# VH-VL binders against q96il0, part 264

Target 1, 167 residues: q96il0
Amino acid sequence: APERGAERRDTAPSGVSRFCPPRKSCHDWIGPPDKYSNLRPVHFYIPENESPLEQKLRKLRQETQEWNQQFWANQNLTFSKEKEEFIHSRLKTKGLGLRTESGQKATLNAEEMADFYKEFLSKNFQKHMYYNRDWYKRNFAITFFMGKVALERIWNKLKQKQKKRSN

## First folded at step 9 (VH-VL)

Design A7 (framework fv_ebrasodebart)
Fold by OpenDDE, second read of step 10:
Structure A7 (fold): chain C 167 residues (1-167), chain A 120 residues (1-120), chain B 108 residues (1-108)
Amino acid sequence: as target 1 above (167 residues)
Amino acid sequence: QIQLVQSGAEVKKPGASVKVSCKASGYTFTNYYISWVRQAPGQGLEWMGWISAYEGYTNYAQKLQGRVTMTTDTSTSTAYMELRSLRSDDTAVYYCARDQSYRPKGHDYWGQGTLVTVSS
Amino acid sequence: QAVLTQPPSVSVSPGQTASITCSGDKLGDKFAYWYQQKPGQSPVLVMYEDSERPSGIPERFSASNSGNTATLTISGTQAMDEADYYCQAWRSSTAYVVFGGGTKLTVL
């Protein structure tokens, strides 16, 4: 019995292309767009003397980035799959193949594709609403912690200046 | 030269299945559709369905829905038609035919036909 | 399924013009094909896409479409043209193929 080759479910490789910045970098690095999400990953710098607030901010930013990467990777895959299925289905109904008489990839017209986009957006409307809501919540949290970190840094600089004046 | 060569004549009992083959040569098999057409003795041509050799898309005549299966083997450039639950009225010469390029419009090349006799 | 209607038989004398009609609903939106079938042989395409001849088909064969009727015309009919002729259409909406009932052409 010939072993039915396991259809490698292209599980979206969880491998966020970890753009590894140079080890000596003291800055955040932006990588190339991810092939699945099309989002540019950020590698966050870790200071040697990272405060608990700074660490919390960094973790929150990382988690939010991962959340975004996963969301858009999945959405793009779903979109691509459904689009292909839609095209194939419509072509099949018309008795048309995937290739034209010229050997080019058969496509649907703009009107037919407009129907697909409308349907896709309608179907995913609630999902996008939740995404937007959560996106705002996460970004507000990040902004809040950015403010706290900024205040902490100001305070620490003031303390250091006072100590230098007293000596 | 373009040729469609079909399998030999078949004799079947009612309720049995028959599978007819059609080997294509002389052209790029995957660029075309294959239609199956049958002709009962002394009757006209009846379209059964078509299959796209590349995509594997099929379209069957409504009368034959659920009883007919068309398949292709691209490695051997062979089309297959299986008809199940055979009846006496399925006695016919079965033809494979090549459709025009990229669309199942008309049939430019035909096989020699396969006689299928359904008898008790 | 839409049925294409053909006359069951047409008779013509040698050298005369034979005309075979094929009528069906909305045939004007469809490509008409014509096939010749001789006894014990496979059908042969004689006309495609309403008015085009395949290679090897004599110029005496022509086809025309008017409304819901396709016509195969054989000018200067010869004894060798005696055969069954089938019209065929393709439906774009369903991708179904439909054949006419066939016409027996007799050359007397």
Scores: ipSAE 0.025, ipTM 0.626, lowest interface PAE 3.3, mean pLDDT 88
Fold by ESMFold2-Fast, scan of step 9:
Structure A7 (fold): chain C 167 residues (1-167), chain A 120 residues (1-120), chain B 108 residues (1-108)
Amino acid sequence: as target 1 above (167 residues)
Amino acid sequence: QIQLVQSGAEVKKPGASVKVSCKASGYTFTNYYISWVRQAPGQGLEWMGWISAYEGYTNYAQKLQGRVTMTTDTSTSTAYMELRSLRSDDTAVYYCARDQSYRPKGHDYWGQGTLVTVSS
Amino acid sequence: QAVLTQPPSVSVSPGQTASITCSGDKLGDKFAYWYQQKPGQSPVLVMYEDSERPSGIPERFSASNSGNTATLTISGTQAMDEADYYCQAWRSSTAYVVFGGGTKLTVL
């Protein structure tokens, strides 16, 4: 039988959630930045009488958040590893050790690091374009369902008003 | 027309490796994840993992972690699944299937399946 | 990982309503999907995002997902609907995909 931990909803790059929404919250709750993605997670409030349409919107928003967290966690890991490799390579080329005489970690100046940033952005340009494409498509779907939920709530209000006037 | 076409049947000995291909056509390859799903004779569907066609990011089923590798070649719109250290209980039909990266619409198109037989 | 439980078999007469359940802890918090598989063929997506029907799937197919149980309903069941049916939950791009054990639908 699977243990309680078998219900995992996290991966190694995305990190672990260590926070909970306030117990009496009637609103969406924003947590601290995730250590891997550096994005703040949103915990969605679930109404007592959530409609099927509201449930679908919430599930789409949650799935989009998880997708976004995973993308940036992976990207940040790639950035940090390639940055360290670049620094070590440049220091070796200059005939310098990885540590200074005092034992401090050796660094490159801003001009030297500009080469790395340019190469990294160029290398990842296509990936970021596809990310933006998916981001816009996801937000279009969420906005569409937000509109449907708004219309449903307006209809319910009008329905209640008609019932009250008939009495 | 949207199609996923897989490589042909394979017969392998225990301890060998197999690499199955899945060639996509009729759609934008980078808009989809590719899942690999296997089915042992007379058994149900078992998810093995998936790969994002544009990111190259993979997520594998825990049971197969360390034995499976999924890759893609965007220039040929082809996905690959390699399974190593084959055992007799790896005998199954292996399927590739697509799922949208920008909305979770499910696996709407599947390859025809590749029978992999592991026998001594 | 979480397990999705389906009955191994369901039998109905032609024209009757078939109901196939899929149970899992907090399944209703995730999207559910349904696949039809006939002998020697690849699976076919018949329902997605809990209750949505793909183009080309007959209106007699419907589905729901709430609490711990997702249900596939086939109204006016026909002989051509005889197949194995699998539920699937998608936990997101950061987790995993889980299939139910499958249900053999017999129409006689």
Scores: ipSAE 0.591, ipTM 0.816, lowest interface PAE 1.6, mean pLDDT 85

Design A70 (framework fv_ebrasodebart)
Fold by ESMFold2-Fast, scan of step 9:
Structure A70 (fold): chain C 167 residues (1-167), chain A 120 residues (1-120), chain B 108 residues (1-108)
Amino acid sequence: as target 1 above (167 residues)
Amino acid sequence: QIQLVQSGAEVKKPGASVKVSCKASGYTFTDYYISWVRQAPGQGLEWMGWISAYEGHTNYAQKLQGRVTMTTDTSTSTAYMELRSLRSDDTAVYYCARDQSYLPKGHDYWGQGTLVTVSS
Amino acid sequence: QAVLTQPPSVSVSPGQTASITCSGDKLGDKFAYWYQQKPGQSPVLVMYEDSERPSGIPERFSASNSGNTATLTISGTQAMDEADYYCQAWRSSTAYVVFGGGTKLTVL
């Protein structure tokens, strides 16, 4: 599910929800899970006096979120598709239909499904290794810029203090 | 050291398919997306799509959806772009360009371009 | 769908400052990039992440990105700066690249 309209749902730590447009929020907020990635999007608060460095950090965090959402949406779709294909293939081999006599969706036993999970994890091992590598590199960059922003804020506070003392 | 080397010029008839290759060297191939960008004579840059070299995921421009396929061969560090059902308005120089997967650095290295001419 | 709009041409005298704009809805929420292309050559990245300059690109090149407009600024414009300039942005949700229509810079 993509981003929803002008009204946004904010969830308090206590679980209480409210509507607040991201532009009017004083904090980052978390939306409902995306239909495809199952990840909750973070909508970033934009202060009116945002520095260029703060803007760069925010854009970097946003880009990383979009990359992460895309990866997991693709992964989840692949998993669901391959799982369905595996089940249909095994049922066909057994001469069984896709539904039971009661009209319920036909299923495989735990041992047969374990085969699928093992194969899926093995097939995707290298992809997940690359994902983890990129994830760590992205978070290193974000942490680095968070440090720069923190130093900028400290320096600005020191400049303001010095100016008050020198007047 | 870092290079993207594309296959040579092609002349095709309308309705044919063309497959352009882009061989990368001098860097870790799987750390980058490969974008394909074309430019018709005297026209601007038109993005066709990109592929993740490690994930294999593709995203294609809406105009080309159904006619373009992008693939990679990690063992040879080569990206491919196949365009089907060619029309005269597909005549263009086709570029590959890399864009880092973990930092938004933009397309910092480009192939030399491949001229594809579609004529009867 | 959404597009990035550039003026088709900009003319400046040698030594003057050239400004090339790129407009798009909420472009300032995304990173903008700029490419220079001379006739018969591949594009060259001249600015990335809104205002960063790659190694080898002269200090005369600078850029900004705010609101709906990104701007490439070339100070002390020289004849060698004559080229087509393209802006670029990544778009969210659909995860694709968008290029502006290009601006021909003429140093007259």
Scores: ipSAE 0.592, ipTM 0.817, lowest interface PAE 1.4, mean pLDDT 83
Fold by OpenDDE, second read of step 10:
Structure A70 (fold): chain C 167 residues (1-167), chain A 120 residues (1-120), chain B 108 residues (1-108)
Amino acid sequence: as target 1 above (167 residues)
Amino acid sequence: QIQLVQSGAEVKKPGASVKVSCKASGYTFTDYYISWVRQAPGQGLEWMGWISAYEGHTNYAQKLQGRVTMTTDTSTSTAYMELRSLRSDDTAVYYCARDQSYLPKGHDYWGQGTLVTVSS
Amino acid sequence: QAVLTQPPSVSVSPGQTASITCSGDKLGDKFAYWYQQKPGQSPVLVMYEDSERPSGIPERFSASNSGNTATLTISGTQAMDEADYYCQAWRSSTAYVVFGGGTKLTVL
């Protein structure tokens, strides 16, 4: 009995880009697209005197980025897997092999693939709705904290100006 | 109300396998990850791994690689954790926990725990 | 694996403020989560994303982060707060979850 090869359950890729900016950078860096998510990672600058609010904002941005990376990495893997399964299933149903007589990978026509895309989108519609909802919530929170940080910076600048006038 | 209900206590011999179940209710099962965490008697919490209830993707702690398998049944909203080649040091309370959606970063709901005793 | 370090025990008198620290490499880049565990019970999330409280958690619970150290603070500590407390983070590179060693809080 052929040992059914243990289907290597694809572990979720660690969605963290290996992009490392220069150590002496004083600004945010954008990396190349991640190979799994196809999203460009941002390496966030950490100020020497980072306030608690600035730190929280940075963490929120980082967490949101990682959330996006993980979501799309998983989504792309799922898509690729289901696409391959669909193609194999349809070829089998047609009595066609996975390879053409020329040794090329057998493909389906655009119409057949359109059915796959429709089914895939339908199946994942709810997931995408939740993603969008959470995306807005996260970005709202980020924007809110951006405002707080901006106010804090203004206040600190005003205090410094008052101290300079009193001396 | 969100609940995670685990299977009952297990007593196993060394070298045996145990499979613990975790039935989820009160939320959309496929929207979240499930993590498994164990706690040996008088010890701290040890993360074992997580599974995506939607994709079935898994990530296991390095220490447990090759011995642990996590699965889900979306039709019954149930997560399973199988631990093989049991040892005495695997004696622990095993918890399932719900992670935040899309990213398994924290655990907001926990099962009641399942005691697994490994004894000769 | 990155280890989150907690003090093994903290003791406080009723009404005093308890502080539990959690230190780890690169913890400054991640949110810490805090769990309370009473004897024979499952852990309960008490703080998430450093300083956010789940519904039902008393306002006397707060959390802060400074550099690579997260701190859980319990103001006006009560006898019912006696428990083990665990900090938790996760690693973006591996998506592993990491717990601290736990801190036993005793209310004297």
Scores: ipSAE 0.066, ipTM 0.693, lowest interface PAE 3.4, mean pLDDT 87

Design A71 (framework fv_ebrasodebart)
Fold by ESMFold2-Fast, scan of step 9:
Structure A71 (fold): chain C 167 residues (1-167), chain A 120 residues (1-120), chain B 108 residues (1-108)
Amino acid sequence: as target 1 above (167 residues)
Amino acid sequence: QIQLVQSGAEVKKPGASVKVSCKASGYTFTDYYISWVRQAPGQGLEWMGWISAYSGYTNYAQKLQGRVTMTTDTSTSTAYMELRSLRSDDTAVYYCARDQSYLPKGHDYWGQGTLVTVSS
Amino acid sequence: QAVLTQPPSVSVSPGQTASITCSGDKLGDKFAYWYQQKPGQSPVLVMYEDSERPSGIPERFSASNSGNTATLTISGTQAMDEADYYCQAWRSSTAYVVFGGGTKLTVL
């Protein structure tokens, strides 16, 4: 559950972007961005007559969401740590302090930061390739099960329609 | 043949550190998480943490946070678990086990276990 | 301590159906897994994703997971099934693995 302050911002200030707990929801809904991953979680609707196949799909989607959030939360923390280390190293090399005369954190210009981004992307290229590969595999599995669920629903509707027509 | 082979038994003094290895073979190492699970004599299974062989991301049990470090070496397909500041209640068989990173298939292959005895 | 609750022991006669339960808050919203461990051996995965059976595991093993309780069922229990059984689940809010305390199955 979010902090009361965050909850109040979601409901009170705008009204139109209210984040309400569903009493009896008939669809999935999207929450606010996670503090660490910055990704918006999907909260899944659970039907009263959920089939085993539908349950498996929902659990797989929930597990994939958690995997995705953990990856990006860790990546964001690693990025922030390495960015600070890079800035401190370059400022030391230039003979500059870590703070400006006004007490603000000293920063590097865009050209100097380009070095960091290039090094970070190069260093993490293999990790991001593995993430993309796993993301494709996960999406393929989810799509496959979505197809099975869709087919199951079509056959159930067809059987119901045929029964009504026969009677 | 899929196999996880662990390093041999260790006897340590309280306050020492131990590092257990787990060498994987017969599969694509980076497609899996490696969990570390311990079992004290006559007790149940206790999860210690897992590491993603593809991302290097770790998640440790709260009880062990600050004392445990998990790493991997993809060039040798080997996972490591280091436990520091050993206490007598750390005496256990330590297992490594794999679980797929892209599907939640459970721990389908386990190492043979490494007995770590902490005694004064 | 494990967050998942299992009975410490279950006893059955050969040929009877054994049922081992695993209880946890909203466990039925997570995938459950079951492991068999014999003395001096590593655990063996016997059921995954609630009700799926790995290759090599006999058909007499089945499982379900609903509400707060996951159940491992062994039909026509044999002497070779005597072992400790552990349930496992993901806890999505913490993204960690949780094991049950284990159940000793005795076949007499």
Scores: ipSAE 0.495, ipTM 0.775, lowest interface PAE 1.9, mean pLDDT 83
Fold by OpenDDE, second read of step 10:
Structure A71 (fold): chain C 167 residues (1-167), chain A 120 residues (1-120), chain B 108 residues (1-108)
Amino acid sequence: as target 1 above (167 residues)
Amino acid sequence: QIQLVQSGAEVKKPGASVKVSCKASGYTFTDYYISWVRQAPGQGLEWMGWISAYSGYTNYAQKLQGRVTMTTDTSTSTAYMELRSLRSDDTAVYYCARDQSYLPKGHDYWGQGTLVTVSS
Amino acid sequence: QAVLTQPPSVSVSPGQTASITCSGDKLGDKFAYWYQQKPGQSPVLVMYEDSERPSGIPERFSASNSGNTATLTISGTQAMDEADYYCQAWRSSTAYVVFGGGTKLTVL
């Protein structure tokens, strides 16, 4: 039995955005769009005196970003693959080659491609629903922790003001 | 080895139909188109049409529209050509040929031919 | 249907170069294939569209395209090369296949 060569699932390389902000940066940096996800990565600033709540918020933001990057990278790859397969299949069905007589890449018309988009969206509808649900959950959690961090900062400022008044 | 083996010679009366078979072997049948070409005695090659063994999509020569039907059986890797309403001028050797991949351009393998004689 | 025009016959002496032309409208933008057919046999592909030879075809066979004319060239023609030769093209718009009228090559 000839060993079916394991189709190397081109796992989207977990491309850690090679974007490195300047070492002296005191703010979050936005990188260029990622090649696979087309999402712009954010490099989160780490304060020298990061509180446990601030750290938790930063980690949640980082995890959510990674989750988004991975999701969209995979979706874009899937889309590109399925699109190519659709085009090839349709051209073959029509008795057409991948190239025209002029050597140009054969293309489908807008109507035919509309069918692909409809089918793709239909097929991935549930996946998108789950993504949206999880997106809201994650962002809600982030927002909640943002509120907590804000309150902590206010409290710390008030304590410092009281100490200065007592001295 | 890639081979196309056609059915035997046929003698038909005018107005009858003939169905010629072409069994393919030695390659993945569904990856290619099959063309049918005929040659009247002492005449040149005439393209009749092609069929996609993958999709069953057919393209027939305009002259034969309505009279010719091409089909494939993927389970047996066999192509069929049916010509209806036969006339004396349909007397010819009929060839099946494998087309190049992805497009019915050239014919790289041919069947041995099937003589169809239409006589009163 | 676009008609591919071939000379009905070409004669050459052994060892000479035979040239068979195939002319058609916009053939220069089309791919031409060449087939050899011997009496009582099926056609055999001798040249691909890009002037490539199938396996088993002698190097003496070559093809070229210039404008609306495709040319099959047989260098050092041998007696075994005596056959009918057909050019073939296709149309991208209709995906129709068109054959030339054929050329009888005689080796004298």
Scores: ipSAE 0.017, ipTM 0.557, lowest interface PAE 7.3, mean pLDDT 86

Design A72 (framework fv_ebrasodebart)
Fold by ESMFold2-Fast, scan of step 9:
Structure A72 (fold): chain C 167 residues (1-167), chain A 120 residues (1-120), chain B 108 residues (1-108)
Amino acid sequence: as target 1 above (167 residues)
Amino acid sequence: QIQLVQSGAEVKKPGASVKVSCKASGYTFTDYYISWVRQAPGQGLEWMGWISAYQGYTNYAQKLQGRVTMTTDTSTSTAYMELRSLRSDDTAVYYCARDQSYLPKGHDYWGQGTLVTVSS
Amino acid sequence: QAVLTQPPSVSVSPGQTASITCSGDKLGDKFAYWYQQKPGQSPVLVMYEDSERPSGIPERFSASNSGNTATLTISGTQAMDEADYYCQAWRSSTAYVVFGGGTKLTVL
């Protein structure tokens, strides 16, 4: 064994985590808007002692968010594409170029664009009604599981109070 | 009763196209995605893609991009899957299966399967 | 595309507990599903949303999903449980459905 006189130290541990440091509360946070859907994603806080019900609720909320973002990304892309096609078609019918003399995109007046919006809304009415139905069904399910989680938390608090009183 | 009934077996030559149908009954067709899953003889399940019955939006497996087209006819509650430029390794049983659009419940009902044989 | 890895085969005696695993990167952040397929038949959903059991599936079937591994557990395995089992994950953000390679459960 080596003689005494040398200081001995173990390897230093890693630094403190930045996700939930002792000086800050852990919480959900909101990301930047998605380029296509224009919706801000929510990043959910995951507690260390997440119950199976809490995990299921979180996964359901995450899945619903991804479904919602995909729907609106597709809808926004469809709107943009059909809007440009409508503008180009109307300008061609009038014998006008697609660009102004200044090089900017040629546009239709508000009265002409009203025709497009009316057509687009009518064409997509059924799709939006089904979206709303699914959105309501999803939120009902989320609310239902939120209720289950709340009841679980109440039960656990009652158990903890009973244990505290027995001590 | 809820059921998905598929079209009958097909025998095709390489380079041909096949279109398989899946007729749904006993439920609200527009509340579900329809997935297409195939299984080569003695092999596992391979997902090909799905279509949203009410949106008409499709997602296809990357391996099949450009060869597969999925459509629906809501008036007849029928889903279709067309696979083009058939090769011998496309020989498989092709299944349709439903999955709820509003909850992630998985593929709870499956069609009986359609055997597609691709041979010279 | 995520890859889901299953053992190709699992063997148990009647009455023993069978455990079939499904592994994938961050699989525990997604819902996992399990399907049973008997020869010449269509797949049957036996577990959904990680641990939920469809009506008609015996209580001896249970499942979990955590970290990188989902597990299907069959307690008191019976001869009728002999089949191929496939795990599945749904990736809505990537719009893909992924199946595991399948596990042949032999009861002998």
Scores: ipSAE 0.558, ipTM 0.795, lowest interface PAE 1.5, mean pLDDT 83
Fold by OpenDDE, second read of step 10:
Structure A72 (fold): chain C 167 residues (1-167), chain A 120 residues (1-120), chain B 108 residues (1-108)
Amino acid sequence: as target 1 above (167 residues)
Amino acid sequence: QIQLVQSGAEVKKPGASVKVSCKASGYTFTDYYISWVRQAPGQGLEWMGWISAYQGYTNYAQKLQGRVTMTTDTSTSTAYMELRSLRSDDTAVYYCARDQSYLPKGHDYWGQGTLVTVSS
Amino acid sequence: QAVLTQPPSVSVSPGQTASITCSGDKLGDKFAYWYQQKPGQSPVLVMYEDSERPSGIPERFSASNSGNTATLTISGTQAMDEADYYCQAWRSSTAYVVFGGGTKLTVL
């Protein structure tokens, strides 16, 4: 049996967004949409006196962003591949070429493509369910740490005000 | 190695039918189309039609519509071509050929040919 | 009549370049295939999709397509290249395969 060469799963390159914010930026920057995920990357600002809680929040946000980028990059690649396969299969079934007599790319009609979308969504339904679940878990954690950081900041401001009143 | 092995020579009378077989090996039979091409003695190649091995879809040359039937048996990786209402001008070597791509646009492997003689 | 027109014969001396043309109003999806057939043998694919060469076909075989004419070129023609050559096209509108009338190449 000829070894079916392992189709190199085109692993979505971990495309670290080449977007570098200006070095003197004191705020978060939003980059252009990534070419694979179509998600806009965020470059998080790192304060000079970052607290351990702030650092933890930042890391959690970064990890969640990377997770989202990878998920959608992979989904988009899978979608594109399966779409192409579907088109080729349907053209084959119809006895049609990939090009028309005029040299244009042969296309399927909207009805046939609707079937593809339905099938694709059905096939990936469970994957999307897991994604949504994990998305909520991650965002809940982020929100929780945002609350903790907010409380820490309030507390620190109160301590500074007391010290100024005592002097 | 990819091979297409056809059935042996046939002698038929006018009005009879002939069924030629083509056994494929060395590749996934269902992934390709099979075309049939004939060649009359001293003449050029004439395309007869193609069949999708997996789906069973067929497309026949207009000249042969109603007289030709192509079938496949996926369990045996065998293609069949039946030609009915034979005439003297159907005397030819009949070839099965594998189409090169997922579309029936060209032929990369050919059978050895089957001579069909139609004589009174 | 063959939809694709080929010269009925081409003669070439050993070592010279042979050119076989195939002309048609529409070469299907603009892909030409070429087959070599020797007497008593099955056709062999020698060129596909205008200029692609199957494995095992010598580099002296090349093909080009310009407008409505496909050309098979055999550089440094050898005695073993003497055969009938057929061009073939595929029509996307009907999914029909069309062969040329064939060209007998003689190596003198």
Scores: ipSAE 0.000, ipTM 0.542, lowest interface PAE 12.2, mean pLDDT 86

